VH-VL binders against o97563. Designs and how they scored, part 5

Target 1, 195 residues: o97563
Amino acid sequence: CSCAPAHPQQHVCHSALAIRAKISSEKVVPASTDPADPQKMIRYEIKQIKMFKGFEKVNDIQYIYTPFDSSLCGVKLEANSQKRYLLTGQILSDGKVFVHLCNYIEPWENLSFLQRESLNHHYHLNCGCQITTCYAVPCTISAPNECLWTDWLLERKLYGYQAQHYVCMKHVDGSCSWYQGRLPLRKEFVDIIQP

## First folded at step 21 (VH-VL)

Design r2
Fold by OpenDDE, look of step 21:
Structure r2 (fold): chain C 195 residues (1-195), chain A 117 residues (1-117), chain B 109 residues (1-109)
Amino acid sequence: as target 1 above (195 residues)
Amino acid sequence: QMQLVQSGPEVKKPGTSVKVSCKASGFTFTSSAVQWVRQARGQRLEWIGWIIVDLGNTNYAQKFQERVTITRDMSTSTAYMELSSLRSEDTAVYYCARYDEGAFDYWGQGTMVTVSS
Amino acid sequence: EIVLTQSPGTLSLSPGERATLSCRASQDVDSYYLAWYQQKPGQAPRLLIYGASSRATGIPDRFSGSGSGTDFTLTISRLEPEDFAVYYCQQYYLSPPYTFGQGTKVEIK
């Protein structure tokens, strides 16, 4: 399983839901009702603590589904634990909540100050911004509503400094730029990387 | 149980410094921020400053810019407020409070600082 | 800085009555960053309302917050004896300082 790198803000914006939850139990279930389908899923029973996105689509989530195999981007979560997770995912046509490795899934305790803040207030309000991943230089914006994400380029990390401490904010004029909330701007991260 | 426990009362002479501690427990300290607020007897709450714990960034009210230093120790989950060049008007109860998800929801019990000759 | 002005300075009421407290900001404040606190003598402030209208954990239903822009209100639908205290609003919108109002004292008539 391989996923294209994406900023947490993009994950939230592209997901149908974002929740904080505990995992109560897990069960292996058939992927479908078709006996000829050998695919399996893991069904996690969850205790939803808070919903950040998806209010209009689902009220209370009891189960989430993921592929059984990691090769199919299945996610392994710790069941029967007090561990809390941030879960992002999609809602399938049959109403099931689906998560996989390409979703933004993190232990809640690993989230930064700004990430916690942004889940509540910033991310979903700025989905009009496009966060573009920089893979090489030069890396330039193609539209005013873009922010350049340079964590992979500069740090070779999936979730580096910008992922942890930056939000791409939409301005009144429709343009977007990195915002650190109540933090000062750092020189290392700009919206234009020039050769 | 989430709580902030502050250090004990202080009696100081003018011109000296005081450092108050605020120890956090029951939550992820590193993902929070801590503000410091003081209140003189019979007076309103006065904002001193705050610190974002994971980065250590601070901001202070203009009144205290030159005299206050807020720090944190992530290993002990403790925030500190040091006020120098103490004056009699600095006599007050000093509070710490944690910020989480849009609110300062937990407060310390307060530390009385008395500045007298 | 954003100045918060609370009114009235003192509110004298009897148990069972409705209390309405005002907090006016000198400029627009995102409601997400407006909070109300209760403080009793000799105690630390206690968070009542955050996000202008969300009750903190453990706060009774009789407490409610409303408002947007520059005008915010804390309402106590039916005063209980334990509700007589000083109430503060605070804003932490955008850049510091995260100022408080001067407080409203709710006292027993």
Scores: ipSAE 0.865, ipTM 0.928, lowest interface PAE 0.5, mean pLDDT 94
Fold by ESMFold2, fold request of step 24:
Structure r2 (fold): chain C 195 residues (1-195), chain A 117 residues (1-117), chain B 109 residues (1-109)
Amino acid sequence: as target 1 above (195 residues)
Amino acid sequence: QMQLVQSGPEVKKPGTSVKVSCKASGFTFTSSAVQWVRQARGQRLEWIGWIIVDLGNTNYAQKFQERVTITRDMSTSTAYMELSSLRSEDTAVYYCARYDEGAFDYWGQGTMVTVSS
Amino acid sequence: EIVLTQSPGTLSLSPGERATLSCRASQDVDSYYLAWYQQKPGQAPRLLIYGASSRATGIPDRFSGSGSGTDFTLTISRLEPEDFAVYYCQQYYLSPPYTFGQGTKVEIK
């Protein structure tokens, strides 16, 4: 299983849903109704605590699905636990909520101040910004709505300082730049968010 | 149970300093911010400053900028507010409150600070 | 600095009546950064409403918040005897200070 790097903001913007939930139980189920299909999934029963994105598609999510096999990017979550997870994922055409290893999935307690704030008030509002991964210098923007993501370049980490403490924020003129995403908010970003 | 417990009351002379502690329990301290607010008798609540716990960054109201220091200790889940060069008008109840997801949802019980000659 | 002005200063009503409390800001406040608190004598403030309209955990549904821009309202749909208190709004928008209104005292007749 191989994942293209993506900033948490990109994960939220590109996912159909983002929720905070506990995992009640797990069950191995067939991947489809076709009896010849040998693929299996894990169905996790969840208790949804809060939805940050996906209100237009689903109300309250009872089950999520992931591939059983880790080679197909299945994700293991701790069932029957008090642990709270941030889950991002997609909604399949049959209505099933699908989650895999390449989604942004974290224990809620591991999220930074900025990430919690941004799930509530920033990431979703700034999906018009483009976040581009820098692998080597020189690395420069190619469009005004672009923020350069340098965690890999500077820290050799998938989720470094920018992933934890920055949001790519849209300005009134359509340009984007990195912002720490905390109180107090700079006035220029306020003008973008509050027309 | 989530709570903030503050240090006990203080009686101080003008020109000295006071340091108030605010110990958190029952929630993730490192992902929070903590504000400090005071209330003199019969007055509105007055914002002093706050700290973003994971980064350690602080902001202070301008009137306190030269006299206040807000710190935290992540290993003990405790925030601190130190106010120096005390004056009689600093006599107030001092509160801490934690911020998460748009809300100051938990408040300390308050610490009475009395400044008298 | 954003100044919050609450009205009325004192609201004297009977149990079962509807209370309407106003908080007016000197400039626009993003509703996400607007909260309402209840404070009883000798106690710390208690969060009632955050994000201008969201009830905090454990707050009865008789409390509701509304408004945007410069005008915000706290409504208590039917007053109970335990609702006697002072009510404050707070904004934490833009640069400090994150100011409070002067309070509205709700007195049960």
Scores: ipSAE 0.678, ipTM 0.846, lowest interface PAE 1.3, mean pLDDT 88
Fold by OpenDDE, fold request of step 24:
Structure r2 (fold): chain C 195 residues (1-195), chain A 117 residues (1-117), chain B 109 residues (1-109)
Amino acid sequence: as target 1 above (195 residues)
Amino acid sequence: QMQLVQSGPEVKKPGTSVKVSCKASGFTFTSSAVQWVRQARGQRLEWIGWIIVDLGNTNYAQKFQERVTITRDMSTSTAYMELSSLRSEDTAVYYCARYDEGAFDYWGQGTMVTVSS
Amino acid sequence: EIVLTQSPGTLSLSPGERATLSCRASQDVDSYYLAWYQQKPGQAPRLLIYGASSRATGIPDRFSGSGSGTDFTLTISRLEPEDFAVYYCQQYYLSPPYTFGQGTKVEIK
């Protein structure tokens, strides 16, 4: 399974829901009611701690589903643990909450200060911004409402410094730019036009 | 349980420095911020400064800009506030408080600092 | 800096009465960054309300916060004996300093 890298803000914006939860238990279940379908899924029973996105779609989530096989982007979570996760995912047509490897899923304790702050008060408010992953140079904005994400280029990490400590904020004029709260923006993240 | 435990009371002479510690437990210290606040006897709360733990960035009130240094040790989950060139007016109880998800929700028990000749 | 002005300075009430405390900011403050604290003599401040209207964990429902822009209010619907204390508002909007109001003392009549 391979996924297109995306900034955590973009993940939240493209997800139907974002929650903090513990995983209570896991069970292998059929993917469908069709006996001819041999596909399986893992059903996780969760204890929802907090919801950051999805209030209008779901209230209290009890179960989340993921493919059984990792080849199908199934996610393995630690059940029967005190470990807390940030979970982002989608809601299927049958109402099931679905998560996979390409969703932003992270142990809660691994989140940075700004990420925790942003889950509550920045990400969902700035979904009008497009965060574009830079895969090569030159990497330039195509529209004023675009921010360039350069962690892959600069650090060769999926979630580097910029993913951990920056938010793409929309201004009143419709343009977007990186924001680090009360701190000044570092120049190294402004433009990537040449090596 | 989440808590902040501060160092014990201090008695200092004018012109000296004091360093107060604030040890965190029960939560992810590296994902938080810590503010320092003081309160003289019978007076209002006064904001001193704060530090974002994972980055180490600090901001201070203008009144203390030249005399205060706030630091953190992530390995010991401890924040520090050092105030130099102490004056009698610095006599107060000093508090630390952690910030997470939009709130300063846990406070230390306070450290009494007395500055006298 | 943003200045927070609390009123009244002292509020004298009896148990069972409603208390209304005001906190006015010198400029607009995002409600997400406005908090209320309770402080009793010899104790550290205790968070009551954050985000202007959200009760902290363990805080009784008789405490409520409201307001936006420059005007914020803490309400104690029915005063209990343990509620007589000093109350502070704090803002931590945008850039420091993250200032406090001067406090309102709620005392027994």
Scores: ipSAE 0.900, ipTM 0.947, lowest interface PAE 0.5, mean pLDDT 94
Fold by OpenDDE, look of step 23:
Structure r2 (fold): chain C 195 residues (1-195), chain A 117 residues (1-117), chain B 109 residues (1-109)
Amino acid sequence: as target 1 above (195 residues)
Amino acid sequence: QMQLVQSGPEVKKPGTSVKVSCKASGFTFTSSAVQWVRQARGQRLEWIGWIIVDLGNTNYAQKFQERVTITRDMSTSTAYMELSSLRSEDTAVYYCARYDEGAFDYWGQGTMVTVSS
Amino acid sequence: EIVLTQSPGTLSLSPGERATLSCRASQDVDSYYLAWYQQKPGQAPRLLIYGASSRATGIPDRFSGSGSGTDFTLTISRLEPEDFAVYYCQQYYLSPPYTFGQGTKVEIK
């Protein structure tokens, strides 16, 4: 399974839902009611703690589904523990909540201060901004509403300093720039035109 | 079980410094912020400053900017407030409180600091 | 800085009565960043309400918060004997300082 790298903000914006939850149990279930379909899913029973996105689509999520096979980007979560997760995912046509390895799924304890704040106040309000991953130099924006994400370029890891401490925020004029988030609601923008 | 446990009472002379500790447990300290507040006897709560733990960024009330230093040790999950050039007016109970998702929801038990000649 | 003014300074009531406390800000405050605390003598403040209207964990439903803009209210629907204390509001909107109101003392009549 291969995933295109994306900033946590982009993950939230492109997901139908974002929740904080505990995993109660897991069960292997058929992917469909068709006996001819051999595909399997893992059904996780969850205890939803908080919803950050998806209020208009679903209010109380009891189960989430993921592919059984890792080759199909199935995600393994720790059941029967007190571990809390941030879960992002989609809602299938049959109403099932679906998550996979390419969704932004993190233990809650791994989130930074800004990420926790941003789930409530920043990410969903700035989905009009495009966050573009920089893989090589030169890396330039193609539109004013674009932020360049340089964690991979500079740190060679998926979630670096910008993923943890930056928000791409939209200005009144429609342009976007990084908010470093050193203090809540105190906009400190960093001009990153070229890495 | 989330809690903040502060260091014990202090008796100081004018002109000296005091450093109060606030040890966190039961939650992820590195993902939080900590504010410091004091209260003189029979007086209102007074905001001193705060620190964002993972970044180490601080902000102080103007009244204390020249005398206060707030720090944190992430390895021990402890926040500190140091106040220098102590005066009799600094006699108060000092509180720490953690911030998470829009709320200062857990407070330390308070540390009494007495400044007297 | 944002100044919070609480009223009244003292509220004398009997158990079972309704208490209404006011907190007025010198400028607009996002309700997400307005909190109410209860403080009893010799104790640390205890969070009652955050986000102007959300009850903290373990807080009885007789406590409620409301308001927006510059005017915020804490309501105790039916006073219990343990509710007689000092109540503070705090804002942490925009840039510090994250100021407190001067407090309202709810005392027994």
Scores: ipSAE 0.870, ipTM 0.924, lowest interface PAE 0.5, mean pLDDT 93

Design r2
Fold by ESMFold2, look of step 21:
Structure r2 (fold): chain C 195 residues (1-195), chain A 117 residues (1-117), chain B 109 residues (1-109)
Amino acid sequence: as target 1 above (195 residues)
Amino acid sequence: QMQLVQSGPEVKKPGTSVKVSCKASGFTFTSSAVQWVRQARGQRLEWIGWIIVDLGNTNYAQKFQERVTITRDMSTSTAYMELSSLRSEDTAVYYCARYDEGAFDYWGQGTMVTVSS
Amino acid sequence: EIVLTQSPGTLSLSPGERATLSCRASQDVDSYYLAWYQQKPGQAPRLLIYGASSRATGIPDRFSGSGSGTDFTLTISRLEPEDFAVYYCQQYYLSPPYTFGQGTKVEIK
């Protein structure tokens, strides 16, 4: 299972839904009605606590589905637990909510102050911005609506400081830039991305 | 249960300092922010400043900038507000409140600070 | 600095009546960063409304908020005896200070 890197904002923008939920139980179910099809899914029963995106497509979600097989990007979630998860995912053509390993899935308690605020107010409002991963210098914007994601370049982490504390924010003139709430941008990022 | 418990009342002389504590329980302290607000008798609520807990960054109202320090101790889930060079006009009830997901939803019980000779 | 002006200063009403409280900002405020509080004597403020229109946990449905830009309203549809208190709005948009209005006292007529 291989995942294209994406900033948390991109995950939210690319997903049909984003919710906070607990996992009540799990059950292995057939992937299809074809009795000759050996594929299985895990159906997780959830208790939805809050929905951040998806209000116009779904109501309170009772079940989510993921491939049983980890080679097909199935996700293991801790069932029958007090653990709260941020879940992002898709809605299949039959209406099932589908999640997999390449979605943005985190224990809620691991999210930063800015991620929690941004899930509520910023990520989904700024999907018109492009976030571009920087792997090496030189790395410069190629469009006015672009923010450069430098966590790999500066920290050798997929989810570093920008993933945790920055939102790519769209301005009235159509341009985008990093926003850290009521905090200034850190100087080391400014020197690279705004030379 | 989610709550903020503040330190007890203080009686102080002018020119001294006071440090009020605000201990959190029942929520993840490190992912929140804490504001400090005061209210003199018969007056409106007055914003003093706040701290974003995970980064430790602070902002203060200009009126208090030279006299206030807001800090936190993540190991004890406690925020602190220290106000120096106290004056009689600083006599007020001081509140802490936690911010999360767009709301200041939990408030401490308040700490009376009385400044008199 | 964003100044919040509440009106009226005092509302004298009877239980069962509708209360309408106004909060006007000196400049545009993103409604996500506007809240309403209730405060009774000797108590801390209690959050009623956040995001200009969302009720906080445990707040009865007789409390509602509305508005955007510079004009915001708190409505109490049917006053109960416990609703006679002082009400404040607060904004926490962009740059500090995160100011409060001066309050509207809702008192028994």
Scores: ipSAE 0.601, ipTM 0.814, lowest interface PAE 1.8, mean pLDDT 89
Fold by ESMFold2, look of step 23:
Structure r2 (fold): chain C 195 residues (1-195), chain A 117 residues (1-117), chain B 109 residues (1-109)
Amino acid sequence: as target 1 above (195 residues)
Amino acid sequence: QMQLVQSGPEVKKPGTSVKVSCKASGFTFTSSAVQWVRQARGQRLEWIGWIIVDLGNTNYAQKFQERVTITRDMSTSTAYMELSSLRSEDTAVYYCARYDEGAFDYWGQGTMVTVSS
Amino acid sequence: EIVLTQSPGTLSLSPGERATLSCRASQDVDSYYLAWYQQKPGQAPRLLIYGASSRATGIPDRFSGSGSGTDFTLTISRLEPEDFAVYYCQQYYLSPPYTFGQGTKVEIK
């Protein structure tokens, strides 16, 4: 299982839903109604605490599904615990809420101040911005609505300081720039690319 | 149980400093912010400043900028507000409040600071 | 600096009546950063409403908030004896300071 890198904001923007939830229980179930299909999934029963995105598609989610096999990007979550998770995922054609290893899934307690704020008020409001991963120099803005994601370039890690503490914000003129963890949101245009 | 417990009352002479503590329990301190607010007897609430705990960034109201320092100790889950060059006008109850997800939802019990000669 | 002006200064009402409290900002405030608090004598403020309209945990249904831009309203649909207190709005939008209104005292008529 290999995942294309994406900034947490991109994960939220590209996912059908984003929620905070606890995992109540797990059960191995068949992947389809076809008895000849040997594929299995894990069905996690969840207690939804808060929905950040997905109101237009679903209200209160009781179950989420992931492949049983880790080679098919199945994800293991700690069931029957007080552990709270940020879950991002998709809704399948049969209505099942589907998550996998390449979604953005984190223990809630591991999220930074800015990430918690952004899940509530920034990520979903700024999906008009483009976030471009910098793998090597040169790495330069190619459009005004673009923010350069430099964690790999500067820190040699996927989710570094910028992923934890910055959100790409769209301004009234259509341009985008990085905003770091502060309250309140500044309306002033800030053209700073920071790690 | 989530709570903020502040240090006890202080009586201070003009020109000295006071440091008020605000100890958090029952929630993740590092992912929050803490504001400090004061209220003189019969007066409105007055914002002093705040700290974003994980980054350590602070902002202060201009009138306090030269005299206030807000800090935190992540190992003890405690925020601090120090006000220097105290005047009689600084006599007030000082509150801390924690911010998470759009809300200042937990407030300390308040610390009375009295400045008199 | 964003100035919040509350009206009326004092609201004299009887239990069971509807209270409507106003908070006006000197410039636009994103409603996400607008909160209402109740304060009784000798006590810390208690959060009632955040995000202009979201009820805080444990706050009864009779409290509701509304508004956007520069005009925000707190409504208490049916006053209970414990609701007679001072009410403050706060904004924490854009640059500090994150100011409070001067308060509205709701008292028994």
Scores: ipSAE 0.640, ipTM 0.841, lowest interface PAE 1.7, mean pLDDT 89
Fold by OpenDDE, fold request of step 24:
Structure r2 (fold): chain C 195 residues (1-195), chain A 117 residues (1-117), chain B 109 residues (1-109)
Amino acid sequence: as target 1 above (195 residues)
Amino acid sequence: QMQLVQSGPEVKKPGTSVKVSCKASGFTFTSSAVQWVRQARGQRLEWIGWIIVDLGNTNYAQKFQERVTITRDMSTSTAYMELSSLRSEDTAVYYCARYDEGAFDYWGQGTMVTVSS
Amino acid sequence: EIVLTQSPGTLSLSPGERATLSCRASQDVDSYYLAWYQQKPGQAPRLLIYGASSRATGIPDRFSGSGSGTDFTLTISRLEPEDFAVYYCQQYYLSPPYTFGQGTKVEIK
C-alpha cells in the first residue's frame, strides 16, 4: 500500500466523512456477494461519538469497512476498547462507509490542540485552499490559494510540526496562508530554496 | 469524570506573588487549552489569560501582561497561574477552565486569593 | 479588544416565565466562539451554551442560544426556580483577550 502524503486538512477536505468513534467489534466479511470473489473485508462495528463532516450524506454510522489485507491498504483498529479514533473515509456506491490506510485515521488522544479545533471549525471551512506537499527543493507557491507543506521535506515524517500545529486559511482576497493556533495569520513556509 | 482541581486558598501580603495550580484529570490535557479567570466579590468575571498546552504559548489580558505568568506541566497535567506584585485589588476567586472543541466546558472549583496587609 | 455588553443588567421574573438575555459584541464574532455561562452564588461558572446555539452536555432544553454577528441571545423558555442566577457571555474569537460580558442577573420578581 502506497499513499500520497497529505496534510490532515486535505484529508478532511477530500473525505466524504470525518467522525470520532469507538470500535465495538470486528468481523471478517466477504468483499462482495460473488462466491467467486475471494476478497475479504473487515467490518468494524462502531459507536459514533461525533461527526465533523458528512452530515448531509450519512446520519448514524454503525459499520465501517476496510480491506482485510494490509497489502490492500486495510487498516487495523482496536476493537472492544475505549480507544477513540478520528476516522475519515468515503461512502461507497452501496452506501457502505469505507476506510483504508491512506485515510487520515488517528487515535483521538494523539491529536493536537489545533487539530481538534480545526476538525470542528477550520478544515472544512478552508477546503478552497490547496496544500502542496514539498518533496524537494526548490518548493514554491504556484497559486495564491496555495500553502506549502514541508513536514516531509524538513522532518522526514508524515505528520510533523506543520501538520500538527498549522491550518491553511483562505483570506477574503482568495489567497491562502498558514495559521497557527490563535496567532495572527501570516504567510509561512511559502518558499524553500535551500534545506 | 473530567475534572479540574485547583489548589487551596491563599493569603498574601501586598508586593508578594501567588501561584495557583489547576490539575486536570479525565481528559487529554496536552490537547487542550486552559484559561484563567478571576472574580472579585460581587463583581463580574474577568479574563486573565490562557495557555495552549501542547505549544505552551500564552496570551494575557493587557491589565495583567506585566504581572502574570501562566505555565503548564504536561507530565502532571497541571496548569499554573502566577501573579506577582500583588495588590489588594487582586483579592478574588481565581478559576481555571479547560478549552476543547470550541468551548470552555470544565471549570475548576476556584481558588480564593486574599491580599491584605 | 472585543467588548461584550449584556442586557438587561437585572431581569426580574417569576417561575414559569420566559427569560430573554442579550449579549452584544462591539464587532462581529464568529458564532462558533460565543458561549453562555450560568453562575450561582459561591459556585464556578457552568457552561450552558457554546457555539452560540449548542447546549452543553446535561443542559436542559429550556435553555437555548441564538444569534450571529454582533447580537446574541440566551433564552430560557420557562424559568425554573434553580435558573435564578447570573448569566455571562464570553467570546473567544480570533486573538485574545477572550472577554466576558458584565453579566445579567435573573432574579425572582
Scores: ipSAE 0.905, ipTM 0.950, lowest interface PAE 0.5, mean pLDDT 94
Fold by ESMFold2, fold request of step 24:
Structure r2 (fold): chain C 195 residues (1-195), chain A 117 residues (1-117), chain B 109 residues (1-109)
Amino acid sequence: as target 1 above (195 residues)
Amino acid sequence: QMQLVQSGPEVKKPGTSVKVSCKASGFTFTSSAVQWVRQARGQRLEWIGWIIVDLGNTNYAQKFQERVTITRDMSTSTAYMELSSLRSEDTAVYYCARYDEGAFDYWGQGTMVTVSS
Amino acid sequence: EIVLTQSPGTLSLSPGERATLSCRASQDVDSYYLAWYQQKPGQAPRLLIYGASSRATGIPDRFSGSGSGTDFTLTISRLEPEDFAVYYCQQYYLSPPYTFGQGTKVEIK
């Protein structure tokens, strides 16, 4: 299973829902009613603690589904646990909540101060901004509503300092720029334009 | 049980320093921020500053900028506030409070600091 | 510096009555960064409302908050004996200091 890189803000913006939840139990179920179809899903029973996005589509989510096979991007979560997860995912045409390995899924305890703040008050408000991954130089802004995501260039990490501590914020003129909140700017963190 | 426990009362001479501790338990300290506020007798709550725990970044009210230092020790889940060059108007109860997800939801019991000659 | 002005300074009411407390800011405050606290003598402040309108855990539903911009309101729909205390608003929007109002004392008539 291969995932295109996306900043946590992009994950929240592109997902139908974002929640904090515990996993109560798991059950392997058939993927379809066709007895000749060997595909399986894992159905996780969850206890939703908080919803950050998706309240217009669903209320309180009791079950989430993921492929059984890791080759189909199935994700393994700790069941029968007090461990809290941030879960992002989609709602399928039949109403099932679907999550997979390429969604943004993290133990809640691993999220930074700004990520927790942004899940509550920033990410969903700024989905009009574009976040562009920089793989190599040159990497330049091509639109006014664009922020350049440089964690790979600077840290060789998918989720580095910028993913942890920055939000791409829309201004009244429609432009976007990185917002670090109340944190001081970090010297090695640079919004790289053409060298 | 989630709580903040502050160090005990202090009696200080003018011109000295005081360091108040605020020990957290029952929540993730590293993903929090901690504010410090004070309240003189009969007066409103006055904001001193805060620390964002994971990076150690601080902001202070301009009034205290030259005299206050807020720190933390992540291994003991403890925040500290040190106020130097004490004077009589610094006599107050000092509180710490934890911030997460838009709220200062847990408050310490308060530490009385008395500055007298 | 954003100044918060609370009114009235003192509110004398009987149990069962509705209390309405005002907090006015000197400039716009994003509601997400506006909180209300209750404080009794010798005690730390207790969070009642955050985000201008969200009740904190364990706060009874007789407490409600509303408002936006510069005008915010705390309402206690039916006063109980334990509600007689001093109430403060706080803003923590943008740059410090993150100021408090001067308080409204709610006392038994």
Scores: ipSAE 0.635, ipTM 0.843, lowest interface PAE 1.6, mean pLDDT 88

